# Ledger of designs, part 3: VH-VL binders against o74797

Target 1, 157 residues: o74797
Amino acid sequence: MGKFALNLNAELTGVKNLAPKDEESFYYAFKVQCSGCREIHDNAIEISRSETHSIPGSKGEANLIWTCKNCRKTCSFVIEGPFSPYNDSQETKKVLVLECRGCELVEFIPQGEWIANGAESNTLFDEIVLEDDWYDYDENASSEVSITNLEWSISKA

## First folded at step 13 (VH-VL)

Design t06
Fold by OpenDDE, fold request of step 14:
Structure t06 (fold): chain C 157 residues (1-157), chain A 124 residues (1-124), chain B 110 residues (1-110)
Amino acid sequence: as target 1 above (157 residues)
Amino acid sequence: QLQLQESGPGLVKPSETLTLTCTVSGGSISSSSYYWVWIRQPPGKGLEWIGSIYYSGRTYYNPSLKSRVTVSVDTSKNQFSLKLNSVAATDTALYYCARYIGWQFTGDSYFDYWGQGTLVTVSS
Amino acid sequence: QSALTQPASVSGSPGQSITISCTGTSKDVGRYNYVSWYQQHPGKAPELMIYDVSNKPSGVSDRFSGSKSGNTASLTISGLQAEDEADYYCSSYAGRYTWVFGGGTKLTVL
């Protein structure tokens, strides 16, 4: 319970402004641990800024309301603020903050498509997949580009 | 018991809009644990998910059909509808409406109740 | 979205066991334990037989079972009976509130 931060450490070569494609509608996938029964669930949940749900017993809203299959505890998740584009190669940076009630985030799954710009050319790369190392070529800069050694971590915010 | 029933024209001309309605009986469409889904099956072929709608009006579409598909819900009538624009012969299919169990609410994922299906033929 | 891959047809004699495979990708079958199987008799709507890879709804025969390994899910029907002759479809959650179905398998009881 509380606020969690998603952190990224990656080696950027020739690119900048790494961020989710269509961030407003992007689904962030996390494995979660129920604070009630302490079970870690194998299937990742998906949270999007575009989703809005009423929190039971509250006037508040959440991006996702999730119920633990084991103990039936209800969890709510709110994405706080926009994704912070990642620019600091080989440095661990906080890129996203979430408020979680009833559950804890334990692992981030970098699903979906991501975007970045050529560091010098500003060329848009909009089909980046980060489940593995990513390699491409910037024709405008006449140089190879890559995103490698990605390390995602979750910490208390 | 919950029942779903598709209704609409069985014949549509090319380039026109296919419109179907699913009437839900024996249960409320405003349940927070379910999605309401359209699925189609061309003659002699497999199943294809078209789109889903939550009772709040939130929609999800098959990327291959997204540009042509609109799903809507009318909670007052306990119905949800499908519109498919610019139809072609390849849109000829048996169209099903179904209920989907939401994984975020139950931890399960499946389609449990189906309509009987309605055949829509696209022909000049 | 790409359909899940199923064999076009399988056959077996009464009393035998048969298995139908359903192959997806690391983004659907391989990623989630949200695989379901449906039986469809001619002129009828699909009926849920298995959900969440291996769970059976009430009323479904214990002759039906499901499993998954990697990107491939499997439906096994033991003690094959004439009434099992039908088309079978697999389905999987594919993320971002999308779903995919298999192309279907025609089961013939010899």
Scores: ipSAE 0.913, ipTM 0.956, lowest interface PAE 0.5, mean pLDDT 97
Fold by ESMFold2, look of step 13:
Structure t06 (fold): chain C 157 residues (1-157), chain A 124 residues (1-124), chain B 110 residues (1-110)
Amino acid sequence: as target 1 above (157 residues)
Amino acid sequence: QLQLQESGPGLVKPSETLTLTCTVSGGSISSSSYYWVWIRQPPGKGLEWIGSIYYSGRTYYNPSLKSRVTVSVDTSKNQFSLKLNSVAATDTALYYCARYIGWQFTGDSYFDYWGQGTLVTVSS
Amino acid sequence: QSALTQPASVSGSPGQSITISCTGTSKDVGRYNYVSWYQQHPGKAPELMIYDVSNKPSGVSDRFSGSKSGNTASLTISGLQAEDEADYYCSSYAGRYTWVFGGGTKLTVL
């Protein structure tokens, strides 16, 4: 079983504290590779802190229990610790840790809504979509803001 | 053979709570590979997913209805139920219960068994 | 209202092929291969015809097939027969354990 870190590098202009909206109920989407048969699955899986499932034959719990369609091996995923809000513009930083058993995380897909604040104004932006570059206007700062050049990566923790 | 049957009132007054029950027979609601689902069809219109429940009690709701909807399961009676609060005329529909296969369990995703439906009219 | 767009009606003559489209978004049909098609005759519950874009459950005629390109899924019925006259609905997984349906297509066999 292994720990994986989700890392982010992005250019922040005029915003701070980039994080998932409603993190407890947020669904992190990953493409995965089964460790047993090495199949990389076309459909991403979704892992949320709000999901708690008993591991079969164990006293342990996981946020997702997933069966590989190809070889039927059972995999489990646990989110460990909090999401770390991203502030370090243009630096690669670890934002989340997951413990995975039976499969490996291959690709993160930044689905869902994200939240950030104006860097000086503290203006709330709570409907941020990150599947492409994001641009908006900070009325309280009278300035354009953006989150661009997003690079997500996965490393062994 | 698995069968699903809806039951409940045919007429509900505006602002009241609609309660429906789905009875599962010929199989167990406690099966680990399935979700139990409520879907509705307003007269002359398409289908709308309302919400789903896993036998452990975990629920999932259509965001447009989430503030008014509660789905529950009673494994000892092999039943699951829908409560819809503060109903209006626009909640008049044919209500179905159904079984849904979850992608995390089988790799497939579809609704395979449906009840016959029960018509609910919201009127004073 | 429906999140997936289908034509309101389609017609064909016996023996012809017909195609029903189902257009969603990059967050449902375009993202997941969890698209299903249901046939509903008047007064009856919907019945599964196609799942996972192109798979047929046991007992469904070889005349039915499914496909997807981009954000659009398609149901094709070949060798059209009178009993194929029904309403057809698509559905797609929309992430976060949510589902969306199309508004339905009335197929008329002329």
Scores: ipSAE 0.716, ipTM 0.871, lowest interface PAE 1.2, mean pLDDT 91

## First folded at step 16 (VH-VL)

Design y03
Fold by ESMFold2, fold request of step 20:
Structure y03 (fold): chain C 157 residues (1-157), chain A 124 residues (1-124), chain B 110 residues (1-110)
Amino acid sequence: as target 1 above (157 residues)
Amino acid sequence: QLQLQESGPGLVKPSETLTLTCTVSGGSISSSSYYWVWIRQPPGKGLEWIGSIYYSGRTYYNPSLKSRVTVSVDTSKNQFSLKLNSVAATDTALYYCARYIGWQFTGDSYFDYWGQGTLVTVSS
Amino acid sequence: QSALTQPASVSGSPGQSITISCTGTSKDVGRYNYVSWYQQHPGKAPELMIYDVSNKPSGVSDRFSGSKSGNTASLTISGLQAEDEADYYCSSYTGRYTWVFGGGTKLTVL
């Protein structure tokens, strides 16, 4: 029953509209802590709009139904609303909201492919990998571009 | 005891479609905790995951094969199937069906049951 | 989705310990603990020996152990016996419900 916000602060140089490349098929990876037993699980879980699963004992659905290995209670995760493209360099902004029941989100892992545009040129960059700092060249703007100093955080929505 | 048995042709001509079926016995394919899997082993080479299916029909594919592969399930026959289009000599392999446990259901994930394998040769 | 890297062959004498490596990337072995080892004798299907890096299914000898560090998983067989002569494969979850296997290692008992 808790809503969680994923927040981003990053230094954008020469790019705008940072977002997941294919929002409908993107898998958001999180480390989680079970609320029942307080275990922080070694393996990240993966939540995607493309996954739909029935909640046990309910008519409701979620993007992931996950059973805690330690206490065996069922947790559910729902992505609410779209990803908000990130534009405000060096400012912390909410980019995604999730409804989580039974577990708390502890850490986001920015795997997968991301997309952005050149800030003035609109040059498309659609193979961005954010697990480390990202650097490229904008041929249409004749300048280097980058996404650096990424800080992801999770807060109560 | 759960048993998996592959069936299908042993010889297929280049450019044709390979179709294999796996029959599950001693258990139900409609289990909510498991994925049903095709894996192959070319002669003298390692194992290659081809794709998986959940009993609801949701599929997952090896990206290198995705354009040519279809995996399907028939829960009423307790079977799942592989179709591989436009086969070439490099598709010659021992084909296994298998089962794996989904990490979201138990916290563990591994391939626990394998069929005996069926050899498919692609030759003119 | 490159195959996991294993040595092509390893050998040891009866009673010795041997280790087989399985090197992946930060997107598979380095990211997930869903790493398994399979033993395959000639003409037979692979059999599970280790799952989740270091766990053994019932009936697997304590002589088999698994571990990982960084992007490399390891299978160790202590007290090597003639019946351990086989092919060994590692596997890793790669995210998004996809999997990769290693190229295999032939273990020869001398």
Scores: ipSAE 0.775, ipTM 0.901, lowest interface PAE 0.9, mean pLDDT 92
Fold by OpenDDE, look of step 16:
Structure y03 (fold): chain C 157 residues (1-157), chain A 124 residues (1-124), chain B 110 residues (1-110)
Amino acid sequence: as target 1 above (157 residues)
Amino acid sequence: QLQLQESGPGLVKPSETLTLTCTVSGGSISSSSYYWVWIRQPPGKGLEWIGSIYYSGRTYYNPSLKSRVTVSVDTSKNQFSLKLNSVAATDTALYYCARYIGWQFTGDSYFDYWGQGTLVTVSS
Amino acid sequence: QSALTQPASVSGSPGQSITISCTGTSKDVGRYNYVSWYQQHPGKAPELMIYDVSNKPSGVSDRFSGSKSGNTASLTISGLQAEDEADYYCSSYTGRYTWVFGGGTKLTVL
């Protein structure tokens, strides 16, 4: 019932501008809690900026309309603004904001592919998977690169 | 009762475009609670999801077929269609249309109604 | 998208119980509870037998049951009958509005 922020804290080594690959069509996965019955659902929901649905009983639109399997309450989700590329290593930064009605975001699941640039070389790394620590090598910079100790958190925006 | 029926040419030449239509009866394709799906099965082989469409026209495709597949919907006719470009012998299959119940609506994910399938053979 | 792994064939005698496994990965079967099973008799379209791992649609025999552990889902058919002879396919949601099927299992009733 309000705006939620996705926050990221990670250790970046040799890379910058961490962001979802093809952000417009990227599906952000969240575990949600229904505000009606207070159940936290096991399966994550998926929200994409490219999706648009009419909100029942409203003139508004949402990126996702989701119905709680338990109590049948309807929730709407809207992604507000673009993903903010993450550059501040070891600092917690707000990277995304969502408006949620009827439900609360409780956990982010970092699925999909992500991109980043070599900090010095600007080399594009476009097959980053963040479900675990990520390691690679920057040939142009002749240095190892990594994204480690990822901590995702949800807060009120 | 909901019924789905595939229709289209049973023979297509290589490099041509396969076009099929699924006619839905006993229910409205304009329902916001369902997706409409194409699935194929080569003779003697397993099932392969091709693509899905929402009544609004939103489409989702199998990545392996995305470059060749187009799914469309005609709400006025209560139909949705499949086009597969540049077909080859490997596209020979029984093609099914089906209804999918989405997780966002029910909390489940499955295909509950299927057509009887239509065989499409790719041959010179 | 790689198909889910099923045994090519299983067999059993009438009255026995058999189990068909469906093995995926941590990104599909292991990630979602959106696993369904379909029965296909020769010359017929697939029919939904189990959804959401263990739920049965109305009209499906209580002899059919489903479960999941880790990356492997299982279909169990108890009290095997002749009419159960068919091909069985598992399916799983894979995220981003995509799905994958298993390679199928041919069940023979001896």
Scores: ipSAE 0.884, ipTM 0.944, lowest interface PAE 0.5, mean pLDDT 96
Fold by ESMFold2, look of step 16:
Structure y03 (fold): chain C 157 residues (1-157), chain A 124 residues (1-124), chain B 110 residues (1-110)
Amino acid sequence: as target 1 above (157 residues)
Amino acid sequence: QLQLQESGPGLVKPSETLTLTCTVSGGSISSSSYYWVWIRQPPGKGLEWIGSIYYSGRTYYNPSLKSRVTVSVDTSKNQFSLKLNSVAATDTALYYCARYIGWQFTGDSYFDYWGQGTLVTVSS
Amino acid sequence: QSALTQPASVSGSPGQSITISCTGTSKDVGRYNYVSWYQQHPGKAPELMIYDVSNKPSGVSDRFSGSKSGNTASLTISGLQAEDEADYYCSSYTGRYTWVFGGGTKLTVL
């Protein structure tokens, strides 16, 4: 059992408050390694606050109950606390904490849509995709904006 | 043997609501390992996933249809249902109900049982 | 969501090997190993032939096999028989509990 931190370091130009769009329904995708058999599974799992499931044999709940195909051990994943909006360009910051039982998080895949605001203008950018560098133009600030050099990392919290 | 059986009208007028029901027999809809699914096939075209429901009531929808679709489950009747609002000619299709195995429960994911399909025509 | 691309039709003679392609994107076929193939004879419901790219359910002939490379999955049918004449559909998981299907391929056995 362990707590894992998702960390981000990215170069923000002209934007602030980078976060998942619609945090409650967002699906965080991770590749995982089963602690029982040590298999790293090819398909990422998906964890969302909108998913609430009873843990078998327990009164507790999790956001995902997942069974390792290789060894049949049951794993659970709980998102702890909110996503912390990312603001400090080029600094590594903890943005999310997860409690994982039965497996370890090994890679984050930034699927889905992300949201940010223009740093000075508050222009809304709500269709941001982060699987590659993102570039746009802020009409209200008359400037180019970007989110680049993304580095996601996972550490034990 | 598990069987899925669609029921509902064969003809629906434009702008009205299409309602279909799938009855599950030979197994329980309340299983924790399965999702219950609506899929359609317009004439001469491929299959389109519409939406899915878990027995607890949790739903998942095709984004292109989400504004018009409701899927519901009645575990006491061993049934799940599709409502598609504001239908148009483009909603004419063969509608299937199906069961799928969730990747989180078995590590596999596929649609293992299908109904025979029911043709719905949208016409004045 | 866009449909997976399949050829509209393929044909082969009895005993031949044939391959049906299913091309998606990096968000579906290229991302997940949740790719399935379904056979549909006229007037019948689709029947599962291949799941998880290459696995066969019980009772499916060893003449059917599946594979994937990049964004393209393939169904191969060896030793074609008249009974193989049918429509074939691929499907792929697209994340967030959503699915996409191919447009279908009509296989004609000459």
Scores: ipSAE 0.735, ipTM 0.881, lowest interface PAE 1.2, mean pLDDT 92
Fold by OpenDDE, fold request of step 20:
Structure y03 (fold): chain C 157 residues (1-157), chain A 124 residues (1-124), chain B 110 residues (1-110)
Amino acid sequence: as target 1 above (157 residues)
Amino acid sequence: QLQLQESGPGLVKPSETLTLTCTVSGGSISSSSYYWVWIRQPPGKGLEWIGSIYYSGRTYYNPSLKSRVTVSVDTSKNQFSLKLNSVAATDTALYYCARYIGWQFTGDSYFDYWGQGTLVTVSS
Amino acid sequence: QSALTQPASVSGSPGQSITISCTGTSKDVGRYNYVSWYQQHPGKAPELMIYDVSNKPSGVSDRFSGSKSGNTASLTISGLQAEDEADYYCSSYTGRYTWVFGGGTKLTVL
């Protein structure tokens, strides 16, 4: 059992409040390593705050109950609190905390859609894809906007 | 032997609601290892996933149909249902119910058991 | 959720081997090993032939095999038989508990 933190470092140009679109129902994708057999699984698991499952043999609940295909060990994942919007350009910040039992988080896959606001105009950008560098134009601010050099990391919380 | 059977009206008028029920036999719908799915196939066309439901009532919908689709489950009857609102001619299709293997439970992902399908025609 | 790309039709003679391609994107076929193939005869429901790219359910002929490279999955049918004439559909997980199917391929045995 352990708590893991998802950290983000990115260069923000002309935007602020970077966060997942529809955060409560957003599915965070992670590659995981089973603590039982130590296998790292190729397919990422997906965890959402909107999901709730009963933990077998426990009175507790988790956002995801996952079973290792190799050794059949069960893992539980709980997201602790909402995503913390990212605003500190070029600084590494903790943006999400998860409690994991039976497995370890290995890698974060930044799939899905993300949102941000124009730094000055507050214009909402709600179709941001972060698997690569993102570029757009803020019509209200008459300036180019971008999110680049994204570095995701996982640490013990 | 697990069996799925679709039932409901074969004719629906435009703007009305299409309602179908899938009856599962030879196995419990309350299994924690499976999802229950609706898939449709317009005549002469390909397959389209509509939505899924877990025994707990958790649902997942095709984004293109989400605003019109409701899937529900009745564990006491071992059934799950589909409602599609505001139907149009483009909703004419053969509708299948199927069982999906949950990847979080088995590590696999596929639809292994299918009903025979029921044709629903949208026409005035 | 655009459909996966399959050839509209393929053909072969009895005893030959044919391959059906299924092309997706880096967000579905290229991202997950959750590609499955289904056979559909006229007037029948689809039947699972391959799952997880290359696994076969019990009862499925060894003549059917699956593979994947990049964003393209492939179904190969060896020793083609008359009964193999059918429509074939690929499917892939696309994340967030959603799935997509291919447009289908009509296989004709000459």
Scores: ipSAE 0.909, ipTM 0.953, lowest interface PAE 0.5, mean pLDDT 96

Design y03
Fold by OpenDDE, fold request of step 20:
Structure y03 (fold): chain C 157 residues (1-157), chain A 124 residues (1-124), chain B 110 residues (1-110)
Amino acid sequence: as target 1 above (157 residues)
Amino acid sequence: QLQLQESGPGLVKPSETLTLTCTVSGGSISSSSYYWVWIRQPPGKGLEWIGSIYYSGRTYYNPSLKSRVTVSVDTSKNQFSLKLNSVAATDTALYYCARYIGWQFTGDSYFDYWGQGTLVTVSS
Amino acid sequence: QSALTQPASVSGSPGQSITISCTGTSKDVGRYNYVSWYQQHPGKAPELMIYDVSNKPSGVSDRFSGSKSGNTASLTISGLQAEDEADYYCSSYTGRYTWVFGGGTKLTVL
């Protein structure tokens, strides 16, 4: 059992408040390592705050119950709180915390759509894809905007 | 052995609601390891996933149909149902119910058991 | 969701090997090993032939095999037989509990 933190470091140009679109229903994708057999699974698991499952043999609940295909160990994942919007360009910030039992998070896959606001104009950009550098133009601010050099990391919380 | 059987009207008028039920036998729909799925196939066309439901009632829909689709489950009857609102001719298809293997429990993703399919024709 | 890309048709003679491709994107076929293949004879429901890219369910002939490279999955049928004539569909998990099918491939045994 342990708590893990998802950390983000990115260069923000002309944007602020970077966060997942529809955060409560957003599915965070992680590659995981089973603490039982130590296998790292190729397919990422997906965890959403909107999901709730009963933990077998327990009164507790988790956002995801996952079973290792190899050794059949059961893992539970709980997202603790909402995503913390990222605003500190080029600074590493903790953006999400998860409690994991039976497994370890090894890699975050920034899939899905993300949102941000124009730093000056507050224009909403709601179709941001972060699997690569993102570029756009803020018509209201008459300036280019971008999110680049994204570095996702996982640490113990 | 597990069997799935679709049932419902074979003819629906445009703008009306298509309702189908899948009856599961030889196994419990309340299994936590599976999803229950609707898939359709227009005549002479390919397969299209419509939506899925978990035994708890959690649903997932094809984005292209989400606004018109409702999938529900009745564990007491060992059934799950499909409602498709505001149907048009393009909704004419063979409708299949199927069982999906849940990746979170098995590590795999596939549809292993299918119903025989039921033809639903949308016509005035 | 956009369908996975399959050739409309493939043909082969008895005893030959044929391959059906299924091309997706880095967000589905390229991202997950959750690709499955289904055989559909006229008037029948699809039948699972391959799952998890290359696994074969019990009862399925060993003439059927699957593979994946990049964003493209492939179904290979060796020792082609008349009974293999059917439509074949690939499917892939696309994340967030959604799935997509290919457009289908009609296999003709000459």
Scores: ipSAE 0.909, ipTM 0.953, lowest interface PAE 0.5, mean pLDDT 96
Fold by ESMFold2, fold request of step 20:
Structure y03 (fold): chain C 157 residues (1-157), chain A 124 residues (1-124), chain B 110 residues (1-110)
Amino acid sequence: as target 1 above (157 residues)
Amino acid sequence: QLQLQESGPGLVKPSETLTLTCTVSGGSISSSSYYWVWIRQPPGKGLEWIGSIYYSGRTYYNPSLKSRVTVSVDTSKNQFSLKLNSVAATDTALYYCARYIGWQFTGDSYFDYWGQGTLVTVSS
Amino acid sequence: QSALTQPASVSGSPGQSITISCTGTSKDVGRYNYVSWYQQHPGKAPELMIYDVSNKPSGVSDRFSGSKSGNTASLTISGLQAEDEADYYCSSYTGRYTWVFGGGTKLTVL
């Protein structure tokens, strides 16, 4: 049973408050490793606050209950606390905490839509995709903006 | 053993609401390992996923249809239903109900049982 | 939801091999191994032939095989037989518990 932190280090140019576009409905994708058989599975799993599932034989609930295909060990995942908007360009910051039982988070896959604001202008950018470097133009600041060199890491919380 | 059977009207007028029911027999709709699904096939065209429901009532919808679609489940009758509002001629199709296995339960994911389909025609 | 792209039709003679393609995107076929193939004979419901790209359910002939590369999945039918004449559909998981199907391919056995 362990708590894992998702960390981000990215170069922000002209933007602030990088976060998931809709925190309640956002699906966080992770590659996982089963603690029992040590297999790292080909398909990433998806965890969202909008999913609530009863843990078998328990009164507890989780955002995902997942069974390892290889050894049949059951894992559970709970998102704890809010996503922390990322602001500190080129510094590694904890942005999300998850409690995982039965397996470990190995890799984060930044799918889905992200949101940010112009650093000085507050111009809204709400269709950000982070699977590659992102570039745009801030009309109100008359400047190019970007989110580049993304490095996601996972650590024990 | 497990069977799915669609029921509902074969003819619906434009702008009205289409309601279909799928009756599950030979198995329980309350199983924690399955999703219950509506899929349609316009005449001479391909398959389109409409939406799915888990027995708890949690739903998932095709974004292109989400504003008009409601899927519901009645565990006491072992049934789930489709409601499609404001139908037009383009909603004419063969409607299937199906069962789908979620990846989180077995590590596999596919549609394993299908109903025979029911043709719904939208016409004045 | 965008459909996966399949050829409208393919044909082959008995005993030959044919391949049906299913092209998606980096957000579906290219991202997940939850790709399935369904066979549909006239007047019948679709039947599962391949799941998880290349797995065969019990009772499906060894003549059917599946694979993928990048954003394209493929169904190969070897030793073509008359009863293989049908429509074939691929499907892919697209994340967030949503699915897309291909437009279908009519296979004609000559």
Scores: ipSAE 0.751, ipTM 0.889, lowest interface PAE 1.1, mean pLDDT 92

